VH-VL binders against Putative hydroxypyruvate isomerase (Gip). Designs and how they scored, part 13

Target 1, 264 residues: Putative hydroxypyruvate isomerase (Gip), of Drosophila melanogaster (Fruit fly) (p36951)
Amino acid sequence: MALKFAANLNFLFTERATSIAERIRLAHQNGFRAVEIPYPEGETSDVVSAVKETGVVVSLVNLAFDKSDDQLRFGSTSVPGSEKLFRSQLDATIDFARQVNCGKIHLTAGLFKGGQESDYTKTYTANLKIAADSLRASKMIGVIEPINKYAVPGYYMNSYSKAAGILADVAADNIQLLADLYHLQHLHGNVSKTLEEYKALIGHFQIAQVPHRHEPDVSGELDYGFVFKALQEFGYDGWIGCEYKPKTTTVEGLGWVSKLGYTL
Short names: E, the ipSAE of ESMFold2; O, the ipSAE of OpenDDE; V2, 0.75 times the mean of E and O plus 0.25 times the DockQ between their complexes.

## First folded at step 4 (VH-VL)

Design A60 (from A0 with heavy chain S58R, light chain G50K N93D; framework fv_necitumumab; at its last look DockQ between E and O 0.01; V2 from the best seeds 0.00; counts 0 for: pae O 12.8 > 2, placed apart)
Fold by OpenDDE, look of step 5:
Structure A60 (fold): chain C 264 residues (1-264), chain A 121 residues (1-121), chain B 107 residues (1-107)
Amino acid sequence: as target 1 above (264 residues)
Amino acid sequence: QVQLQESGPGLVKPSQTLSLTCTVSGGSISSGDYYWSWIRQPPGKGLEWIGYIYYSGRTDYNPSLKSRVTMSVDTSKNQFSLKVNSVTAADTAVYYCARGYSSRWYKFDYWGQGTLVTVSS
Amino acid sequence: EIVMTQSPATLSLSPGERATLSCRASQSVSSYLAWYQQKPGQAPRLLIYKASNLATGIPARFSGSGSGTDFTLTISSLEPEDFAVYYCQQRSDWPLTFGGGTKAEIK
């Protein structure tokens, strides 16, 4: 099975392009057939146009967020008291996703800024249940991502076991795990066995080398030759998000694709 | 209401390929919510999971059978199929297709009635 | 693979009696366990999922308990239609595996 790669435009093509629409065009120009994007606040129309123009697949959209709030900039889904905001963000994101024919939304959890973690868990679970219903109606799935503390200090969803517990309580098939191998390695290591353990829950993959989050072929903790083989064996037929920091420039670093024997 | 129905030959010769099809009615297989699965049961024995396939074509097989098993899906026909190569008498069983939730803690909630496949010369 | 062991192999009881069936996993399966009932000539029918959740349409006399490695299916008062083979199944790890079954028969 051939692996498919999507450009995460939070990280790739950010050297000069300031708009998501521009980055979509750059991704397309450099051979990408799919992109992952943040919610394009203030840019929705431009992004829709760029997607239509290029024909790229939008494989993942992050939940709309409040960039003006330090706690909410990484999501509101788990933040007690932000339930109404979450619902509005969810609706906005779903509406946008429909416009670009994206069927997968990253339900960002937000930051733990104190209080009782159990309250965040309760809020997170409740909101994910709401999301499940809304997404199902739109034939979409939601994904939750364990993120390591080095990347996002204080991120609420910071454990695969935690994620599994939450998903178990949510009990919705269309809410799944986003397995970012960069985060997985930082959080737990034991990548192969962990992936196997959570196989039934995983609905999306993203990649970056560890520990510096660069291209897969850069020296690091993960052997991506092996990892990609494992993903092929895994049978994952979705888009793999390239969510890495280019070591130099995005374009210069894209040589890893052919070097490792793959194509965009 | 969702219904599953197995179809295929009830007799297969040794070394040949067992081929079965599951037809789903009352619901579309084009959903990411389900593992469309095959399970078999030798006469008088227990149940063995063979594998699953998603509507997208993603598959996973029991390691004990992986080398001989292939599954496919036809969303246009609302069907998914099982092939088992190089069969022996040990492959004689009632074969069930079933719908399983994509979450590992969920259930096989709908089953076909099963079809007996006998491997004999 | 995770090996599921059921006991007893055969359970002989009379209608109205309480039935207790055991299922043990070779390693922890958390709560990712289901119970099925199978009557002769029929496909298995889901009874319990997630160790203790009653499936839709299943009588309340059926109940499941346990976590980790030890699980129990209980039939509070056996009805004539309850005499069948019961299987446990884990979904914690791949491949999915079933127990060997417990046959509930009329004494």
Scores: ipSAE 0.000, ipTM 0.479, lowest interface PAE 12.8, mean pLDDT 93
Fold by ESMFold2-Fast, scan of step 4:
Structure A60 (fold): chain C 264 residues (1-264), chain A 121 residues (1-121), chain B 107 residues (1-107)
Amino acid sequence: as target 1 above (264 residues)
Amino acid sequence: QVQLQESGPGLVKPSQTLSLTCTVSGGSISSGDYYWSWIRQPPGKGLEWIGYIYYSGRTDYNPSLKSRVTMSVDTSKNQFSLKVNSVTAADTAVYYCARGYSSRWYKFDYWGQGTLVTVSS
Amino acid sequence: EIVMTQSPATLSLSPGERATLSCRASQSVSSYLAWYQQKPGQAPRLLIYKASNLATGIPARFSGSGSGTDFTLTISSLEPEDFAVYYCQQRSDWPLTFGGGTKAEIK
């Protein structure tokens, strides 16, 4: 069973095009069969057209977010007082996901900006329960992602153990863990044992080299030859998001795929 | 360059249906990025939110008006409409249409000029 | 519904003076509070969103502050064009609700 890779368009092809629709075409032109995208506010119709034109799979859409607000640009799911805003963003994201035939939404948590952390946890858990019901009605899966403090200082969902506790409280089979190996290494390390510990919760994978978040084959802390064999043995059959910052250009960096024995 | 323009009769008799249309130019209604609202203002008084509609036809209404209000959208004409049934003199107001953001719904950034509707026999 | 109360109802000031307008929510709206300006014969214009963020094109003399239930709009030095009615609006829950307005009048 071969691993399948999606281009994360927040990171890939940004040097070539400012629009998400254009980055979809570029990903397709360079051999990608799947993409991960943010909610494309301001270009939703253009993105739908690009998806239909290219035939790419949209494997993950990030929750719609407020680009102009420092706390909310990283999501709303945990932010106290956000329940109705979160619901509005989720509804917009589900509507868009239906148009591009995407079955998976990343429920971005937002930043902890002070006050009681327990209020954020109550908000987050309540919003995830609401999301579970809405997503289930749409035959979709939601994923939550522990993110390291160096990438996003103050991000609320910042621990694998915290994620596991919250997922247990939510108790919904369609709300799952997004295991980003770049974040996992920074947060916990001990990749093999961490994947074994949380495997029942994991519904999505993303990859990048540590510490600089470059291509899998650059020198760094993770041996992706080993890691990819571990993911294959894990039995994951979904798309793996390539969420890395190209060291030079996206296309020049793609040699890792064939070098490590895979295809896009 | 987004502009919103209300249109409809300026006089409605009590018990009849008030019907207004908002025409959007410079931007498309056919986007999940936006929700479209009606807000009204009785002469000399404050603002009252009536309801919203998405391009998909999904609506929500102010509970105080919910039993009497219907909104609809026509994406081919880039328009959305408001109907208020069984009107009384209390429905006399300037009616505004406004654009909100699905991901930033804490603001209305574009408003129509407003249209006065008088309910009188 | 969340009830929004604005005070004072009328504020009589001269150009160059500082204006302070208050808005109180019947329950916490966190920071989901917007301020609008309405000039005679015109539609409302967004000034401030999420309690303290200045909207595009709005002069720096306008500022907002507060969280929870108590909010303030401040105009540091009134210009002649600032004499208008100001409305606060909570965006925390449906239905969206507005305050009764504060009218800023030239003295």
Scores: ipSAE 0.507, ipTM 0.756, lowest interface PAE 2.2, mean pLDDT 91
Fold by ESMFold2, look of step 5:
Structure A60 (fold): chain C 264 residues (1-264), chain A 121 residues (1-121), chain B 107 residues (1-107)
Amino acid sequence: as target 1 above (264 residues)
Amino acid sequence: QVQLQESGPGLVKPSQTLSLTCTVSGGSISSGDYYWSWIRQPPGKGLEWIGYIYYSGRTDYNPSLKSRVTMSVDTSKNQFSLKVNSVTAADTAVYYCARGYSSRWYKFDYWGQGTLVTVSS
Amino acid sequence: EIVMTQSPATLSLSPGERATLSCRASQSVSSYLAWYQQKPGQAPRLLIYKASNLATGIPARFSGSGSGTDFTLTISSLEPEDFAVYYCQQRSDWPLTFGGGTKAEIK
């Protein structure tokens, strides 16, 4: 079964356009059938229109979050004292995701900025349980992503073992793990064994080359010829997020798709 | 520039329903980016938050008033409304409508001028 | 619900003096606190949001500080137009709640 690739619009086509709606049109024009997007604050109507116009699949939406806040600019899910803010952001994100037929929301954890980590874990677990119920009512899945410290310093969710422990405590089959191979290599390595170890928990994948977060076919630590075969053996039939920094331009960098034996 | 304007009767008899409408101009209420609130202030007293509504119709109300209040939205008219059932003299207040952000809960950035509603037999 | 307690209830000062207004929350509200000014017959006017950020068009003589449970509004040098009622409001938890107000009046 062929792998399916989505354009992550926080990274791709950013050299061509600033609006998410226009990046959707560019992704469609360049052969992408699916995208990953942030909650598009300030342009929700334009994004809904662009999705309907192009017919692209929205494979993932990031939780709405306050980009202007020093601690909350990468999410609120783990942050004590922001529980009602989290619920408001979740409600807004679910409403938007429904309008674009997106079934998957990245529940971004937020930053640890001091205090007791145990309070963050308690908040995170409680909020994920609430999210599980709300998402199930809308036939949606939530995903959590371990993110390495070089990409987002201080990000609360920063290890696969922590993620697995929290998912066990949440005990909801619609809250799953987002395995970004770029972060996985930084945080854990041993890609084949790690995929096998966490197989039951994983519900989404993203890719970039290590260490500079460029296209899969640039020189780096990961052999994506091998990795993509491992993903096929994994039995993953969803969309794989292309969350990388184009080395030159987005379009000039797409040659890896055909070189590695795939199509958009 | 967004402006909010309250409208409705200034006098309501006890046990009847108080009904107010807030008309939004210079912007649209049809967005998940905002929530819309009602706040009231009895003469000479402090402020009390009544509740909020999203453009989709979802609401949350102050528990002290929840059994008696309903809010609604009419996106085609760019309006949202408040009803307070079974009013008493304690419901005499200036009523304000206000806008807040869904992702940023720390301010109301636009307020109406307020409308006095007196409950008197 | 989170109870917001303002002190003093009344602050009697002369123009040119520094005013310090206190607001205490019954539990942590982090930095989700706003300050409003209200003059007779007018709607509340936002002064400070997120505890310390000046709202658009508010003079620099106003400042806010605090986090958690204890917050302060400072007016560095009172002007005649600053004699009004001031309210704090927490926005951390529903229901949203306001303090009882501090009336700044001319001595």
Scores: ipSAE 0.183, ipTM 0.648, lowest interface PAE 5.7, mean pLDDT 91
ESMFold2 (binder alone), look of step 5: mean pLDDT 91; pTM 0.927

Design F1 (from A0, 91 letters changed; framework fv_rocatinlimab)
Fold by ESMFold2-Fast, scan of step 4:
Structure F1 (fold): chain C 264 residues (1-264), chain A 121 residues (1-121), chain B 107 residues (1-107)
Amino acid sequence: as target 1 above (264 residues)
Amino acid sequence: QITLKESGPTLVKPKQTLTLTCTFSGGSISSGDYYWGWIRQPPGKALEWLAYIYYSGSTLYSPSLKSRLTITKDTSKNQVVLTMTNMDPVDTATYYCARGYSSRWYKFDYWGQGTLVTVSS
Amino acid sequence: EIVLTQSPGTLSLSPGERATLSCRASQSVSSSYLAWYQQKPGQAPRLLIYGASNLATGIPDRFSGSGSGTDFTLTISRLEPEDFAVYYCQQRSNWPTFGGGTKVEIK
């Protein structure tokens, strides 16, 4: 089965446009059929219009967040004392996802800012159980993503084993693992064995070259010729998020798709 | 209040590496949809673009000079740095840094004063 | 790369006259990505026009831009003494390039 790719608009087309709505149009103009977007605070109606005009699939929406707070800018799911805020942000994100026909939300964890880590884990698990119920009612899936410390110092969800333990405790079929191969290589490596070990939990993939988080075909630690064959053998049928920093511009970098034998 | 200031050596010997720093005041270089570039002008000649770096960290280089150029940014210092290797007398020029705004329009709306770099033995 | 050819190379005029400067691209350029700059001796360039026809902040309305595709024009309706300078067009439809410049000098 041919792999299919989504433009992650937190990273792609940012050099061309500030608004998410315009980045949706640029992604469509350059051959993308799908996008991943942050919650578009302040431009939700413009984004809905851009999605309808272009016909792109919205494959992933990140949880609404508080940009004014250093800890909460990276999510609220794990942050003790944030339960009411988390529910509000989740509800807003679900409402928006319905408007753009997106069935998958990334439940961003937030930063660990000291205190007892066990309090964060208790909050995170409780909030994920609440999210499971809300998402199930909306026929949606939530994903959690282990993120490396170089990309986000202090990010609470920072290991695959930690994610697996929490997912076991949550015990919900609609809360799944987001395997970002850039983060996976930094955190664990052993890509083939790691994908094999966590296969049953994984519900979403994102890609970027290591160590600089550029296009899949740039020189680096990961062989994407091999990796993409592994994803085909995995049987993943969802959209793969292109969450990389363009080495020059987004459009100049897109040659990797055909070079590696794929189409957008 | 927006100010850009170039700094670095004014004299470089042939085959040496040039490093120029642009310090930005009046905003953050991490702000959305802005980019910072380096443009040079040999005495009595036209403007020549060298490199851009976007707020996202993405870079763009003149194809003819790409092998010699590196552009980086330090968000904590509000600085953009250009490194150019293997300098030659033909690289003698006034070097400008400039801030651009992309979004719908590609334009350089603010420029530094420029710094003359002479390449001579 | 897209080559921008500016003509004439030098334009000799008197104050009060109209100046028309041409910029021709070797291939089609989006108007959104065409800009014009003014440069006086010993000074940094100053943005005049962006998006082919939009006036930059603080630029007098005697300056105007027009054009699309491969042919672009900068017009100064009535030259003032301070307008005698070199003018450059610039494109960013692909790799950024500047034209060779047009010098507007006193006759």
Scores: ipSAE 0.000, ipTM 0.369, lowest interface PAE 20.9, mean pLDDT 88

Design F2 (framework fv_praluzatamab)
Fold by ESMFold2-Fast, scan of step 4:
Structure F2 (fold): chain C 264 residues (1-264), chain A 121 residues (1-121), chain B 112 residues (1-112)
Amino acid sequence: as target 1 above (264 residues)
Amino acid sequence: QITLKESGPTLVKPTQTLTLTCTFSGGSISSGDYYVGWIRQPPGKALEWLAYIYYSGSTDYSPSLKSRLTITKDTSKNQVVLTITNVDPVDTATYYCARGYSSRWYKFDYWGQGTLVTVSS
Amino acid sequence: DIVMTQSPLSLPVTPGEPASISCRSSQSLLHSNGYNYLYWYLQKPGQSPQLLIYLGSNRASGVPDRFSGSGSGTDFTLKISRVEAEDVGVYYCMQRSHWPLTFGQGTKLEIK
């Protein structure tokens, strides 16, 4: 069973191109069959054209966001008082995802900026229940991602146990856990046991080496030779997002794929 | 701001093909998650939706008219074109184009002035 | 197709008096996301339609506060608190919750 890899275009090819559409073409030119993209505000038509032209799979789209707001540029799902905005952003993201044939949306949580955390949890749970219904109508899956405090200080969804509790409260099979191994190692470590503990909830994987979030090669805390065998044994058949910061250029850093016995 | 203008023949004969063009000025149709629709109104009657085209090139058609309708766009010309084949006198109507954005709740907040098309021998 | 039924079809009003138009859908327009994709348009004599209300109750840009929309599911109302002479025309409700998009038959508001 071969693992399948998607280029996360928030991280890959950013040194070559500013537009998402151009990064889609670059990913395709360099052997990627799939991409993960942010909601492409201001270039949706160009991105649709690039997807049609290249034939790449769009394996994940991040929720539309408000770049001008410090809290909301990391998502709106948990933010009290942003319920109307969340629904609008979700609708826009679903519409775009349908046009690029993407079945999975990352429901980014937003930042905790003080006040009562239980208000954020109530908002988050209510919004995820709404998202479950909207996504189900479109035959889509939503994923939530625990993110470590070093990467995004103040990010609301910051724990696997918190995620599991909220997913239990939401009680929807189409709202699932995004297990980013870079974040997982920082938050919990003990990768094998953590993956087994949360196995039933996981619907998506992303990879990067720890601690510097570079290529998933031999230079770090995680043994990716072992990790990739663990993912194969896990039975994961989706696209694995390459969400790492290239040490130099994206292309120069791709040697790990063939060295570990895989293809893009 | 942005304006939409419908153009095409004012008179067509039964069985002919009717082609209508919507031209945008004061702005481009090539940005954002826009969609453009065609709506018609027979004299003294209600509005009837005909077709949508989205920024992606995807289309939706009124089911009762689908076999006769084609909607296309040319973003370099800022134009959306509606074609209706095998016209009949019941196709006599004022034809409007209208624009909205999917991310802004599918509201048609910009409409053309309309163009009256008469189908008669 | 979803049938949109408006009442009354003709609405004579004295300037300064309130007016109310009903719109009923043959099926619920309420989506699981909490929105009714229902819209109100005004077509003044000889002019193109203009948007008044979107998503059942939200006033469009530039629309006076005397206009309000209410309702959910299958029953919707457009209210004008104080009719002015410039409000004459045909009012249409429209739904986008179910494909295909359908309009009501229109309500003609006339000054007495």
Scores: ipSAE 0.000, ipTM 0.390, lowest interface PAE 17.9, mean pLDDT 87

## First folded at step 5 (VH-VL; framework fv_necitumumab)

Design B1 (at its last look DockQ between E and O 0.01; V2 from the best seeds 0.00; counts 0 for: pae O 13.2 > 2, placed apart)
Fold by OpenDDE, look of step 5:
Structure B1 (fold): chain C 264 residues (1-264), chain A 120 residues (1-120), chain B 107 residues (1-107)
Amino acid sequence: as target 1 above (264 residues)
Amino acid sequence: QVQLQESGPGLVKPSQTLSLTCTVSGGSISSGDYYWSWIRQPPGKGLEWIGYIYYSGRTDYNPSLKSRVTMSVDTSKNQFSLKVNSVTAADTAVYYCARGYSSRWYFDYWGQGTLVTVSS
Amino acid sequence: EIVMTQSPATLSLSPGERATLSCRASQSVSSYLAWYQQKPGQAPRLLIYGASNLATGIPARFSGSGSGTDFTLTISSLEPEDFAVYYCQQRSNWPLTFGGGTKAEIK
């Protein structure tokens, strides 16, 4: 019943490595067997090579996104009028994920920048249904993540109840919930009961301490000794994303693994 | 196509341990995509989920049976097993093994079921 | 646990008639519901998942609807092979639970 941890390379190993490919190598050198990565815009071939070289598992890939647009930089999935963009991004992401044998894609929702929230909901639901079909054809799973306003102000998907409602409307088994405990605590607290409530919907976990999003063993609101035991009892058989900001350096902070009685 | 087959004794005495094995064919159990469950049905009654196991050995049991239930998996034999301790007449049922998708929690493939009778 | 209640316990109909089976949850399960068909001496067979999604190989005369606490399985026109026991199952929370079943029998 050992927990499996993946390095989220949006946050880990970013101190000196600019490319995702290099971060993959660093993660591997430091004992990680899996990584979570953003869509490697302009670096897809390099990442594929790095994955092949190291043999690490790519446990999660974020949806391709438009860095040049303030609203779209966090995803297009919910943004009205961006349906074509979303579809192209989805196709690109699926293609890449296939190359690295990644079966799980984070379908980033994007920012709510005004208008009617119902329009975003409608767009989000419709696009997720499209995603479900495409992902199913590729034997992949999509996940949606409630994100707190402190991390991403204006993020459309910002509550677990909202997520549950969306998932219910989408009604696709291969679209599931990403439970980041950092976001969960900020959004709702009551972590254990919330996880229990949404247990059947959860298809992925990520971790970070609260409120500053550092390593699990850093002083904070969450007792990860308890949380990890709970996750072991959860029945989750996937990789847990280490999506935290190293308090100092990634390598120096990795002591939390052994300190809490686990291994990479 | 994936097939599941239950095997084990059809008769168990009270207070003894019920032991069943499910053999999976047409597909490997060594995948995180699936959880492998046991479900039972007393004669003339409805269905009760007992628990599941992953190929990794991770399990979850119905709280109503948790204290008496143990599941195991043998990936080399493509099998997973169920043990129920301290059985009573209430444990008399047809026992099914079934496959489900991870995080989907419905069952798409079932064994034919095996009747286990608890009697002295 | 979430208690699933099915009604009626028995449904007596003739071939060709429309069958409507109800399933109620003690609390909201959103759309996370499945339906199964079980014939005598056989294992349950998956009919519907996600409250309304038809499982592979299931005839189109079967359909599911509902969300929250109230769900319905509909057989538009009963075939002789459709007379069986039908179970609903919630997959919203642990433990997974089934309804008591509805027996569709020949009138």
Scores: ipSAE 0.000, ipTM 0.473, lowest interface PAE 13.2, mean pLDDT 94
Fold by ESMFold2, look of step 5:
Structure B1 (fold): chain C 264 residues (1-264), chain A 120 residues (1-120), chain B 107 residues (1-107)
Amino acid sequence: as target 1 above (264 residues)
Amino acid sequence: QVQLQESGPGLVKPSQTLSLTCTVSGGSISSGDYYWSWIRQPPGKGLEWIGYIYYSGRTDYNPSLKSRVTMSVDTSKNQFSLKVNSVTAADTAVYYCARGYSSRWYFDYWGQGTLVTVSS
Amino acid sequence: EIVMTQSPATLSLSPGERATLSCRASQSVSSYLAWYQQKPGQAPRLLIYGASNLATGIPARFSGSGSGTDFTLTISSLEPEDFAVYYCQQRSNWPLTFGGGTKAEIK
C-alpha cells in the first residue's frame, strides 16, 4: 500500500500565508490531497469554504486552545481545574470537525507549570474518558502525542511509557497514540522496535527529520527510505502528517516525495 | 462589527420570572467559535457571571444561581435568552449579554445592558 | 470560588498622571486574568487578557502585569476618558468571577 501524505498547516505554507484557509488552497495547488490543521478559531467558516472548494481531506484537527495563555497555549487536557474549559473546547472542535468531515482530533495535553504531576495525570485521564464518549458518539477518534522537551518545554505528555499507561487506564479503543517520528527519536530512539512495541496503540503518524525538524530527505538521524518501508509493512493506511520546518520554502522542499519513491 | 442588544421588561414583581433576550447582529450566533453569556451588575456593585450557552443549546451556570436559571438559544432568530425564576429585590441589576471565544472565556463584546428592577 | 480583591477602591488622580491598579486573587489564577474598563452608563470594555495582552483597539498606555495571585493594571499617562471603573476577572477556575472594581476619578 502506497503511503499518503498530508500537509501540516501549522508548519507548511506558513511563509506564503497567515490564514489556514489560504494555506489549504496552497496545499491543494501544490499537490496535497490532505491537510492537518489547528482548530481555526476566528476563521471556521472560511476554512469550511476552502475545504469545500478544494476537496482536500482534513486528516487531523488540533483541539481548540487558548494560544495567548501561558499554560494553555498547547492545550488544556491535562491541566487541573480545566475540566469545564476542556469540555467547551472539545465541543467546539468536534462541531468543526464534523463540518469538514475530519475523524481525528489531537487532544493536546498542555503544559506542566507546577503543582503535583499526579493531579495532572488524574485530570488527563478523566478528560480523556469524557473525550472518548463524545468522540465515539461522532464516530471520531482522539489521539495523544508524546512531545519532546526540546520542541515544547514543559509539555505534560512527554513519554511513550506514560502515554501507554494512561491509555490503559482510559481503556477506550478510540483514544490512540499519535506517533510523530521526530519526537519518537528524541524521546525513545530505537525507532523500529519502539513502533513494534506500541503498534496496537498507534492511530496516526507524523514525520520530520531529526535533529533539526526539516524535510525527511535532509541529512539526519533517520533514514526515511528505511522508515517509510517500515510504515508500509506496519499496515498503516491513513494519512501521514508532514510536520516539518521547510529548510527554505515549502514548495522548494517537496522534492523528497519523488526522491524517496512516493507521490502526493 | 458584532453587536449585542438586550431586550425584555424593565420591571418584574417579586416571585415572578425575569425573562430577557439578547439579539446578535453583524455576526452569527451559530458559529462554533463562541459561547454566549449573561452577566449582571446590581446598582453600585460589581459584576456577577450568570452562565453561558453554546449555539447547540449546551449550558453551564454559576452554581449560586443554577437552581433558578435557564438559558436558551434560537439560532434562526440569532438570539439567546435568560430566565431567572422566583426573583427577589436582590435580583435587581443591569443585565448584560456578552460574547466570548469557546477557548478563552474572556468577554470581547457586550450588549448595552438593560436595567431590571424587582419591585412590588 | 475564587475571590478577586481590587485595591484601592477609589483612585483620585489628575490627567497626565500614572495610575496603578491592583487585583489580588484568593488563590493562584496563573495568568488567567482579564481587565475591563466601564464608563458611567456603559457596558464593560475588554482592555487586557491573559494578564498582559492588549485587546484589539486598546491604546498602548494601558498595560497589565503579574501572575499567580497579584496583578497590576497600569495606565502610563491618564487621559480624560480614562476616568472610569476598572474590573479584573479570572477564568482559572469555575465559576468565572470579577473583582469589586477600582474607580479612577479626577482629583
Scores: ipSAE 0.221, ipTM 0.685, lowest interface PAE 5.5, mean pLDDT 91
ESMFold2 (binder alone), look of step 5: mean pLDDT 92; pTM 0.941

